# Designs tried in a protein design chat: VH-VL binders against q0atu2. Part 70

Target 1, 119 residues: q0atu2
Amino acid sequence: MLDKKARIRTSREYRNVFEKGKRLSGRFLIIYYVENALDNNRFGFITNKKIGMAVIRNRIKRQLRAIVREYQGQVKNKHDIVLVARAGIGKSSFEGMEKDYIAIMKKAGLFARNANKID

## First folded at step 3 (VH-VL)

Design ra34 (framework fv_recibokibart)
Fold by ESMFold2-Fast, scan of step 3:
Structure ra34 (fold): chain C 119 residues (1-119), chain A 123 residues (1-123), chain B 108 residues (1-108)
Amino acid sequence: as target 1 above (119 residues)
Amino acid sequence: QVQLVQSGAEVKKPGASVKVSCKASGYTFTEYYMHWAKQAPGQGLEWIGWINPDSGDTNYAQKFQGRVTMTRDTSISTAYMELSRLRSDDTAVYYCARDTGSLEYPSGHFDYWGQGTLVTVSS
Amino acid sequence: QIVLTQSPGTLSLSPGERATLSCRASQSVSYSYLHWYQQKPGQAPRLWIYGASSRATGIPDRFSGSGSGTDFTLTISRLEPEDFATYYCQQYESSPWTFGQGTKLEIK
């Protein structure tokens, strides 16, 4: 999936994003995001029990990581971004999640024209 | 099947340190965050911090920062919380509790709790 | 930090009555991150309701949770003797994670 360096895993790092970050809600996703002091982006993923059973949550998590990886080159460098899946995401198609991700990242101003040259 | 078993009650003098253990069984110890919480006599719960048992990374509430240290030993599935420079208002039952979510996406609610360890600080 | 205020502090009722316990947050809390615990004297807390409205494993249907934003409620439709305990709400919206001071439900 994503390189380990590109993943938020520590509780402290999630806390930092939630406490200091900006929040933007999409149809199926909420993102929390903040600029970091690193030279790369890091992503976190939250699929809580409101979404459904473990099988559904695991599928959603894998699909979200695949979407993030595919568009990684378009994301402005030096950000910590946490994706929180909303309850309705379990009924969404992969294409629906992908479109929502692109829409919210554009609204947040996080997509850059030449990001894939320097991500 | 999941159990968290804590060490026994401790009586300490002001200025001493105490180290409470929490032994996990019935699940993969390194796959869930472990929280610690304080409950003073007759009072409510207060979150102290948590540890990622896989990495050893910790995050503490600011009130306890500088006096609390959380560690773990993966070979015996045991988490530890050490509180130093004890004061009388540290007298409390201390609980360990497992986060319901995974390390990558913790849920922030606690499905299994230890039985509690009473720490009494008195002269 | 988010402060959770529970009311009433003590609620005295008889078996068979309806209980309504309030938890109010100083700032908005996503319903997915508001949880309730039950604690009896001498025991560890037990997860009761998670994500504002989902009953934990084994919790009877007479318990329900609701709410969003800053106002959350735990309701017990018909009290049974075993329900008398202290109930705590907890938020996971922002660090530090905090609990309310508790509502003690006692037999009248």
Scores: ipSAE 0.006, ipTM 0.569, lowest interface PAE 10.5, mean pLDDT 85

Design ra35 (framework fv_recibokibart)
Fold by ESMFold2-Fast, scan of step 3:
Structure ra35 (fold): chain C 119 residues (1-119), chain A 123 residues (1-123), chain B 108 residues (1-108)
Amino acid sequence: as target 1 above (119 residues)
Amino acid sequence: QVQLVQSGAEVKKPGASVKVSCKASGYTFTEYYMHWAKQAPGQGLEWIGEINPDSGDTDYAQKFQGRVTMTRDTSISTAYMELSRLRSDDTAVYYCARDTGSLEYPSGHFDYWGQGTLVTVSS
Amino acid sequence: QIVLTQSPGTLSLSPGERATLSCRASQSVSYSYLHWYQQKPGQAPRLWIYGASSRATGIPDRFSGSGSGTDFTLTISRLEPEDFATYYCQQYESSPWTFGQGTKLEIK
């Protein structure tokens, strides 16, 4: 449940991340990320039709938002980050998506500390 | 194939509100941004705002901020634009239009347009 | 906001002639974010040229777009009767998205 200012909301903000950002692929996720001029991080989520039916895409989106929120405090400030779900994500577990997210964020240098769950 | 069909003409008094609908068909409604534009009689086009039909997130031009509300109903593939506190200079044809690009890569140009809805604000 | 100024406001020509329509931006606009629409009376606008120079589906090759920075042009090499309409440029560089005031192409 990310608050409004922690979400990428507009078409041009999404376009900016894709156009100017760096890309890193994991097993189930691709992230696109770019530094922003704000005081906070913003996240966007894309689950296209290649993933499956609406019920599956909605489940994946909810789970990704939960993962991002759980690790929000570990993400280096001033980044816009878009998570794009890969076609195979529908068959993954929540734990599998979480591990993939942590691995990608660490590889991108976007995690400030060890990626343990925030209670 | 792809169609955007808008609600019919409206006549309103100053101070009233109007809600225009735009029903999409022939594509996956939640995968493309929807935009709204205004065209006053004999004048050019003016962008009002956009909505992400999947998330419901909106962005409005400052001129309309506080008077416009955009919503959607994914169960019937319909977008709505409500304009409140109507003035005589709100008399215009209002268009919905689909962004050509997907949510993943918005293009910021509009390949399909509704037929337009004439809103007349008259005392 | 970025202001798009189109010139001339009205262009009166005959079929067979060349038309050149200008769109000048108050700030630099990436060519990828400058688009053109055609509108006939009583009709919705129709996407005509996108990304400064790419013709939309079904648009005849007599139409061409060019430009970069602040100066963009729509050219019609040989006017046909169906080309008489109002043409609008539009930018997606900076919010709010804006349109030019239009150039009305009318038969002489």
Scores: ipSAE 0.567, ipTM 0.832, lowest interface PAE 1.4, mean pLDDT 90

Design ra36 (framework fv_recibokibart)
Fold by ESMFold2-Fast, scan of step 3:
Structure ra36 (fold): chain C 119 residues (1-119), chain A 122 residues (1-122), chain B 108 residues (1-108)
Amino acid sequence: as target 1 above (119 residues)
Amino acid sequence: QVQLVQSGAEVKKPGASVKVSCKASGYTFTEYYMHWAKQAPGQGLEWIGEINPDSGDTNYAQKFQGRVTMTRDTSISTAYMELSRLRSDDTAVYYCARGQDTWLESSGFDLWGQGTLVTVSS
Amino acid sequence: QIVLTQSPGTLSLSPGERATLSCRASQSVSYSYLHWYQQKPGQAPRLWIYGASSRATGIPDRFSGSGSGTDFTLTISRLEPEDFATYYCQQYESSPWTFGQGTKLEIK
């Protein structure tokens, strides 16, 4: 069951993650992340126009949300995490995006246990 | 309270345009796509298009491409749908609906306006 | 575009009976992006089931959704008088977002 407050909602909250958080770049993704004072994780997603047309950006955003959802139970609690899609992501496969996400989250120390898909 | 309130019924002549408003309250307007759907009398639902209220980016169904324009005003949390060059088969109830957002899961269109009846007659 | 075909078009049943409503997609739809709506005459549609099987807030447990790929089903285990309405399926897999033509559930 996903928590209902797991979204980064305000410009101030996004700015806080960008300004105070750590940055880690993968092949197709950049994450910005910081510990929060809440009892849950919050996620934000940015797909800007350099990725491509609205159809491509909407597909990428949905696929990223699906990936984050699948692995939500493996993410170390109490973090605000923003995923920024890089320009090249439009040429990636779903598997490529998933692999990149897992690799970045492991490097960031945000996977508390072995990373597995949520069943 | 979380709600979408649409403008009132309109009667138009063929060839005119109509602009329907949809005012959001009780949630952060810029975090959810706003969708528009058409329902002709006695018929099913037909998706017209969507707008991202944060960016202003739009996506329209091919059938309405060139006749529909979606806009928004973030200062008053209001979305607009303008349909031009009206025909008799544009007579319908038009709904706005809150769609997908930056949330982790797809939750469908979980909030709908009450609908706006647009009648096109000579 | 993905075409959703609902069957039957009209289903006539009595309170207490089980209802089974079908939605068939022309292409595969991830179950996370298949949703069901209930609409009563003169009212806006209301989200009923999202992601093929998850009940929306306040929806009774007599309603269940299932399916994957191209075949999806909405089941009502024991019909109540307030359940008689038109039900629409919708796909959010690929734009344009499309609805089925609806199944009208009516009192026999």
Scores: ipSAE 0.007, ipTM 0.544, lowest interface PAE 12.0, mean pLDDT 84

Design ra37 (framework fv_recibokibart)
Fold by ESMFold2-Fast, scan of step 3:
Structure ra37 (fold): chain C 119 residues (1-119), chain A 122 residues (1-122), chain B 108 residues (1-108)
Amino acid sequence: as target 1 above (119 residues)
Amino acid sequence: QVQLVQSGAEVKKPGASVKVSCKASGYTFTEYYMHWAKQAPGQGLEWIGEINPDSGDTNYAQKFQGRVTMTRDTSISTAYMELSRLRSDDTAVYYCARGQDTFFESSGFDLWGQGTLVTVSS
Amino acid sequence: QIVLTQSPGTLSLSPGERATLSCRASQSVSYSYLHWYQQKPGQAPRLWIYGASSRATGIPDRFSGSGSGTDFTLTISRLEPEDFATYYCQQYESSPWTFGQGTKLEIK
C-alpha cells in the first residue's frame, strides 16, 4: 500500500529504530521513531501474537498501512517510524485506530500542521 | 507464583563481558516485555533496555548501545542481558523487570527480579 | 530524552507526618505513563503507583498520586515506620524510559 521506498523492510532497519528511536504509546498503538538521513519518511508495522491469530494481525496491518498512507503528507520529513499494535487493537474500529494514530503523531511532534481552530 | 529469578553475583576483570539471566515463572513469558535496569552503589535506577520475548526485538538506551545485547530463550522462559567491554563504572546491581502494556495504558514494571551484583574488580 | 527531576532529594520526617514528593518532567508526560516505585536498601524496587494516581495491588490508601503534564506528586498522608524508603518516579511516555534521581524519605 505504501511505496516501496516508504517502507521499513529489513530486521536491521527495524532494530535501528528500536535502538536509537523514541517511543510514544497511545491507546491502541505504540510508535518508535527516529530521524533518518534520507529525503523521505519510512514506516514499519508490527503486529505481535498478543493481538490474536494471523487473520486478525493481517487485517490490522492492512488497516494501519491505509491510515499511514492517508496521512503521510502531514508527517514531518526524514523520519523512520515503526507502528507496534497493542494487544487491544483487535477490538478497535478503523476510526478508533485512525484517531489514535493522529493523537500519537501530534504528541510526538511529527505532524507538520496543527488542527484548525474554529472558535 | 509469579516471579523473576536472576543468576548469581559475578566478579569480572575490566575488558571482560558478563551475561546475566532472568528466569520467568507463573505467567506467559511471551506476553510481556522484559526490561533491564542498572543501579550503581548508592545511586538511582537507570534503564538499560527492553526485549519483546515474542519477537526478539530489542531497544536499548543510547548510553549502552554497542555494549549491551539482550536475548531470550522461550523454551525455558529466560531472558539474558550481556554487557561487554566492562569498566569499573559498570559495577552495579542489575535488575530485570516485567513491563505490562495493557489494552488502554502502561501499568509500569509490576514484577522485578531480585537483582544481580556485578563487580568489575580492580 | 525526557529528564525527570525529583525534589527534595532527601526528606526527613517523623511517623505520623505528611510527606509530599515532587517529580518534574522536562517534557509533557501523559498521566497514564507516569509511575512511582518504592525501594528499600538491599531490595528490588516495587511498583507503588501506576498511571500517576492508581495504587498497585496491596498499597495502602494513605498513598496517593496526582498530576499531569510536567508536574506529578506522590503524597503520604500519615507516615508509618515502614514507609521510610527511596521513591522513584518513572516515565513510559517515550524511549528511553527514564527514572527520576529518587527522593530518600528518612526518619528524623
Scores: ipSAE 0.000, ipTM 0.544, lowest interface PAE 15.4, mean pLDDT 85

Design ra38 (framework fv_recibokibart)
Fold by ESMFold2-Fast, scan of step 3:
Structure ra38 (fold): chain C 119 residues (1-119), chain A 122 residues (1-122), chain B 108 residues (1-108)
Amino acid sequence: as target 1 above (119 residues)
Amino acid sequence: QVQLVQSGAEVKKPGASVKVSCKASGYTFTEYYMHWAKQAPGQGLEWIGEINPDSGDTNYAQKFQGRVTMTRDTSISTAYMELSRLRSDDTAVYYCARGQDTFYESSGFDLWGQGTLVTVSS
Amino acid sequence: QIVLTQSPGTLSLSPGERATLSCRASQSVSYSYLHWYQQKPGQAPRLWIYGASSRATGIPDRFSGSGSGTDFTLTISRLEPEDFATYYCQQYESSPWTFGQGTKLEIK
């Protein structure tokens, strides 16, 4: 579970990230990201009806939150990041989603290399 | 006013590299992704890859991975696509195109360059 | 990757007739992420219909798009001479972004 202060919760905050942020696409995920004026990162999650029924969308959101939480310490501070799940994500394994997340965060310059990782 | 202008036709030998440019004008270069597409003579369109001009981050189609490099120069609002180790089946018109989408909507590739013919011939 | 199959490959019709062009996706594509382009010989493609049914700027109302899921259609209610061109569908649902093979609309 992500702490509530690490979550993007309002429509206005989501809109700001989409309108002013940068976009990067992975296989199962699209991220939109922008630097914020806070001292922490905030994450948002979008799973639309194209992914499948509510039970599938809820599972995907839970799994994405778990992935983000696990790698939270590797992400550069002061960013608002929205993860948008793509239609094919419903067929992905947890490991597949995790690998895609790591790849896109590294490409975005938001994720530390393995040599710099600490727990 | 709003336009993409590509570099001129190129003739290359097999094994050479080609670098095509795409100069943007009339809009903020860093606010839109730049895409590249290939069209072989008499054939359809094939997406090659995209670059975020703000960050420089790229994403390539698997078929071109390892042979294509996309870059940009924000000071002159120009994107580049370099294709290496050219083969005769790389003979095609190459297009740059502007794209964007949001979680609300996607508007497709709404602005295209005029195309650059690359001929690979011995 | 999502494969888009267009049919027919070539459609031979006369001015004044109705044209119906099909685009079928190998997996579901959101309505919002299916686009159509028109291309004439020697020219760059031009965005024609975006989000399955929205006409791009300047596109005449005789053009309409429809469909959802895996089946999409571009319809021209009454062909004009300038409408004879190749039409491509494209999906922007999942990377890599892909185009259909094209339907060539030619004068009979």
Scores: ipSAE 0.007, ipTM 0.540, lowest interface PAE 9.5, mean pLDDT 85

Design ra39 (framework fv_recibokibart)
Fold by ESMFold2-Fast, scan of step 3:
Structure ra39 (fold): chain C 119 residues (1-119), chain A 122 residues (1-122), chain B 108 residues (1-108)
Amino acid sequence: as target 1 above (119 residues)
Amino acid sequence: QVQLVQSGAEVKKPGASVKVSCKASGYTFTEYYMHWAKQAPGQGLEWIGEINPDSGDTNYAQKFQGRVTMTRDTSISTAYMELSRLRSDDTAVYYCARGQDEFLESSGFDLWGQGTLVTVSS
Amino acid sequence: QIVLTQSPGTLSLSPGERATLSCRASQSVSYSYLHWYQQKPGQAPRLWIYGASSRATGIPDRFSGSGSGTDFTLTISRLEPEDFATYYCQQYESSPWTFGQGTKLEIK
C-alpha cells in the first residue's frame, strides 16, 4: 500500500493537479500529472459512479493502488499524479489495467528506462 | 443482513487498557474502511481513526495518537480498537462504522455498530 | 483540522413546522464530502444525507440538503413526530474527519 507521504489526500491537492496538470487518456485510465515541489511522488485515485456500485469501485481502486505500488520505483521523481478510472475499467482484467497504466505512463514520459523489468 | 456487532460494555480503572471488537457480516469485510468514533456522555461525535482491513494500514486523529491501536482479523471479519492509559475523560460510547476510502466519491458512514460503553472510574 | 459549527444548538419546534439546520465549515468542503447523520437517544447515528444533498436509502422526501463551500443546510419541510432527534454534519474532505457538535431538534 502507498505510504502516507505518497498520497494526495485533500480536494485542494486534487484540484491543483487538475487545474495545472497535463492530461493523458488511455483505454481504461486518464492521468492528470504535474511536477511538485516535494522530494517524492504523490498519487491520487478517483473511481466515480460511472464505474458502478461501491464494491466494484473499491475493487478497482485497490487494484490500481497495487499496480502503482509495483511500478512506483520507475516513476520520475517530484510528480503529483492522479489516476481517474474510466467507465469501461469495470470490464477490464487486472493485467489489462496494468498494461494500460504502463503504456500511459510511458507516453507521458513519466517512466524511467527499464519500467517493463518490474512487470 | 448487513451489520456491525460490537463487544459489550466495559468498566476500567484509570491507567488500564480496553479493547473493543466490531464484527462485520453481510458484506465483503476488506472492501470498506472501518472507522472508530467516540461519544462522551451528552456530547457529540469525535472521530478516532480508521483502518483499511485489506492492507492493515491505519490513520489516527492526533489527539489519540500514541494511545490507540487499530487492528483487524480478516478470517473472522472483525476489527479491533485498543485504547491504553485510560483517563476519566475516555468514558464514552465507542462506535465502529464502515466508510469508503477518501480517494473514492464518499457515501458517508452508511453502516454503524450499536456502540460500546466504556466507563473509566475508580 | 476542519472545524464544523452547527447552529442552532437546540431547535424547539412543533410537528408540521419547517426546520432549517445549519453547518458551517472553517475551510471549504467539497459538497460530495459533506454528510448528515440522525441520532436518537440510545441509538447509533444513521446516515441521513450524503454528499450535501443526496438522501440515504429510505429517507423521506421532506428532508433535503443543500450548500457548498463553507455553508451547508439540512431542511425538513414539514416535521413529523419521528423527526425529533439530534442531527450531525460531518466532513470527509480532509483528515482528521470531523463532526459538528450537533443540533438537537426537540418538541416545543
Scores: ipSAE 0.013, ipTM 0.574, lowest interface PAE 8.3, mean pLDDT 86

Design ra4 (framework fv_recibokibart)
Fold by ESMFold2-Fast, scan of step 3:
Structure ra4 (fold): chain C 119 residues (1-119), chain A 123 residues (1-123), chain B 108 residues (1-108)
Amino acid sequence: as target 1 above (119 residues)
Amino acid sequence: QVQLVQSGAEVKKPGASVKVSCKASGYTFTEYYMHWAKQAPGQGLEWIGEINPDSGDTNYAQKFQGRVTMTRDTSISTAYMELSRLRSDDTAVYYCARDTGSLDYPSGHFDYWGQGTLVTVSS
Amino acid sequence: QIVLTQSPGTLSLSPGERATLSCRASQSVSYSYLHWYQQKPGQAPRLWIYGASSRATGIPDRFSGSGSGTDFTLTISRLEPEDFATYYCQQYESSPWTFGQGTKLEIK
């Protein structure tokens, strides 16, 4: 459960991220991201029907929110980030999704300098 | 195909609360924003707010902030709008409406509307 | 909040005539975020034109939308009896999303 301040809430803000954002694809996730004018990061999550039945989509949503929450402190401030689950994510383990998230965020340059490093 | 069916007319006393339902069918409920609008007698349309039915996140017009609560139940594909501390100027037809675009590309225009629910606030 | 002002408030015309309905925004609205709805008494609104100029599914060619910036227009080239209704413009540029007050198109 992310704090409400850390969530993209309006339809227009989702539209803005998709229209103006950069896109980066991982194995199970796609992220869309833009710099915002706030002093905090905001996250959005999309799991569509192509992923599978409601029980699978609900599990994926909970797990993705948990992953994002765990790594919140490592993300560079002032970004709106939307995570879109790819069709194959339903076959992934929690650890698989977590590794994909970390890899994508590092590739995007969204992890704060030295946040995930020990010198 | 796509239908939004709202609950029936309500008569409430000033100070009470009302909860209007909007049952969706014919599409994947969690993939489209749901909006709510008010239309007072002889007046135009007024947007109240929106809810992401997947996440439950809401955004309300400032005029209604503090009195409106939007929720949903994904197990029965139903959205709810609760308006509290009712006054006479809350007498109106309330509509739910679906965003034309999916969550990954919201359109901000509304292709399907509920039939409307008349809420009358009187003694 | 963006205020949409529609003019005229009421337009009295006869079938066969041309109707021009105006919608002016208090600040600039991207044409992709300006939409029009038709509403008949006792009915829910119906999406009519989206993105300033695109007709919604099933809407006749006699309807056209145009405009950009702060000035938008809905035109009906030749009124049919079925066209007499109230028309609302709506913006999605800035939250809260707002509607104009409506133009009621009535039979003269």
Scores: ipSAE 0.557, ipTM 0.839, lowest interface PAE 1.6, mean pLDDT 90

Design ra40 (framework fv_recibokibart)
Fold by ESMFold2-Fast, scan of step 3:
Structure ra40 (fold): chain C 119 residues (1-119), chain A 122 residues (1-122), chain B 108 residues (1-108)
Amino acid sequence: as target 1 above (119 residues)
Amino acid sequence: QVQLVQSGAEVKKPGASVKVSCKASGYTFTEYYMHWAKQAPGQGLEWIGEINPDSGDTNYAQKFQGRVTMTRDTSISTAYMELSRLRSDDTAVYYCARGEDTFLESSGFDLWGQGTLVTVSS
Amino acid sequence: QIVLTQSPGTLSLSPGERATLSCRASQSVSYSYLHWYQQKPGQAPRLWIYGASSRATGIPDRFSGSGSGTDFTLTISRLEPEDFATYYCQQYESSPWTFGQGTKLEIK
């Protein structure tokens, strides 16, 4: 779970990231990201009906929020980042999602060189 | 250049099968769903189905279920749609189009192939 | 399946006039899942408006989309000769993804 300050909350804010942001895909995740004018990072999470039933989509969202929270300190400040789950994510392990997230964030240049769990 | 290039026009007899190709270039082929749509002469657009090029998973409209098969070859960034047991009312332009399977605000078919005319005649 | 009904079927207008095209859904469609396409004779469709109100890249500001629930509208504030085409709405709310039957915008 992320606090309210770190979450993209409105349709307008999501739209801004999609319209102005860069896109990069991993195996299970796509990210859209753009630098913001705020003092903090914000994250959005999208799961499409193609992933599965609501119970599966809600589980995936919870797991993605947990992953983002664990690595929050490694993310370069002042970005709005939307994580979009690909259809195949429903069959991924937590570790598989985590590994994909780290890889895609590093490729986007949004992580410090050595990404480690904050825990 | 970001583009989808489809195979050329086909003329088939009733009962035959046709396989149309759609080659993607200028983007990562596995990042977008590939959709297929039909447009009969002088008519509107009709969605046939979709394939996730990453997983190979497909979803077809009920009207075409049992007659359509969608596949892809990631090594050459090409999607295929095969329609079997052709009827005269299958005469149409068939389009491939890329779409987003996973995000809400910008989903839509933002890139289309030029279309492939399939004529079914006796 | 969700049925999209567009009206009018044909709209005859002159350049410089305002055009209003309607798309009505048989059940509620989130605005994020309603898109509009433009198609000219002999050409593939082109994404024009996505998420009910957002213009696709390169689309002139004379085009605007609006609506929610079951009623959606595409408006062209002042028609240019290049705008005469067929416009289709499309829903991505529920599979199968369906298109409206189209509104043909033709020169009077």
Scores: ipSAE 0.016, ipTM 0.559, lowest interface PAE 7.4, mean pLDDT 85

Design ra41 (framework fv_recibokibart)
Fold by ESMFold2-Fast, scan of step 3:
Structure ra41 (fold): chain C 119 residues (1-119), chain A 122 residues (1-122), chain B 108 residues (1-108)
Amino acid sequence: as target 1 above (119 residues)
Amino acid sequence: QVQLVQSGAEVKKPGASVKVSCKASGYTFTEYYMHWAKQAPGQGLEWIGEINPDSGDTNYAQKFQGRVTMTRDTSISTAYMELSRLRSDDTAVYYCARGYDTFLESSGFDLWGQGTLVTVSS
Amino acid sequence: QIVLTQSPGTLSLSPGERATLSCRASQSVSYSYLHWYQQKPGQAPRLWIYGASSRATGIPDRFSGSGSGTDFTLTISRLEPEDFATYYCQQYESSPWTFGQGTKLEIK
């Protein structure tokens, strides 16, 4: 569970990330990210109906939040980051989503190259 | 019924403050942003600001920054807009309106209050 | 901030005629974030078209919206007496959210 301060909650905040941010696509994930003026990172999660039924979309959101939480301390400070699940993510494993997240965050320069998973 | 009901007309002196209420009913109050807009006599619409009723987070137009305060009370599904240091050019009808949007689309302001006339005169 | 300019400011027409109302933005607005409102004297505005082209619930088929980028249009194919009102466009692209100055549609 992410702290309230670490979550993007409003449509305006999501729109800001999409408008001003950079976009990077992975196998199962797209991230949009922009530097913020806060002292912390904030994460948003988007799943759409192309992924599947509500039960699948809710599972994906929960798993993505767990992944983000595990690696939270390795993300460069002062960023708003939105994870958008791509069609097909419902067929991936948890490990597959985690691997994709790490790869895309490193490619974006938001992770240290040798960052370790936070327990 | 899905509706927004605003408080009644106010007459204020320059320098005073006014607090307008907007009571929501018929929908989940915390699922939609609440917006406020100003319409001076014979003029168009001007956006003042918004509040997220779930978090209490606000965002105001620069013109009103420092004079406007938006709050809400989730226990009675009511939003408030307080405008301080009133001037004659604050005379206007003030509307509350609910808005919903996502990164994919916006529904616009699909529900409006009836408006509250605020008259500033000495 | 994004400035929306509507033209004409006043449009004088007769029932049965076609009306074309323009809304131009000072910078690009995604069609998903361009909305139109109708307002009659003494009444609150009412959402009429959202996302540039989608009619709000209960809005007659004679109303259509179109456009993208900086140029948006509201068209009324055949004016009815109840259509004479002021129409406002609004952008939700970037804060502050702004409205155009309005086009008043009046009987000739």
Scores: ipSAE 0.011, ipTM 0.558, lowest interface PAE 9.5, mean pLDDT 85

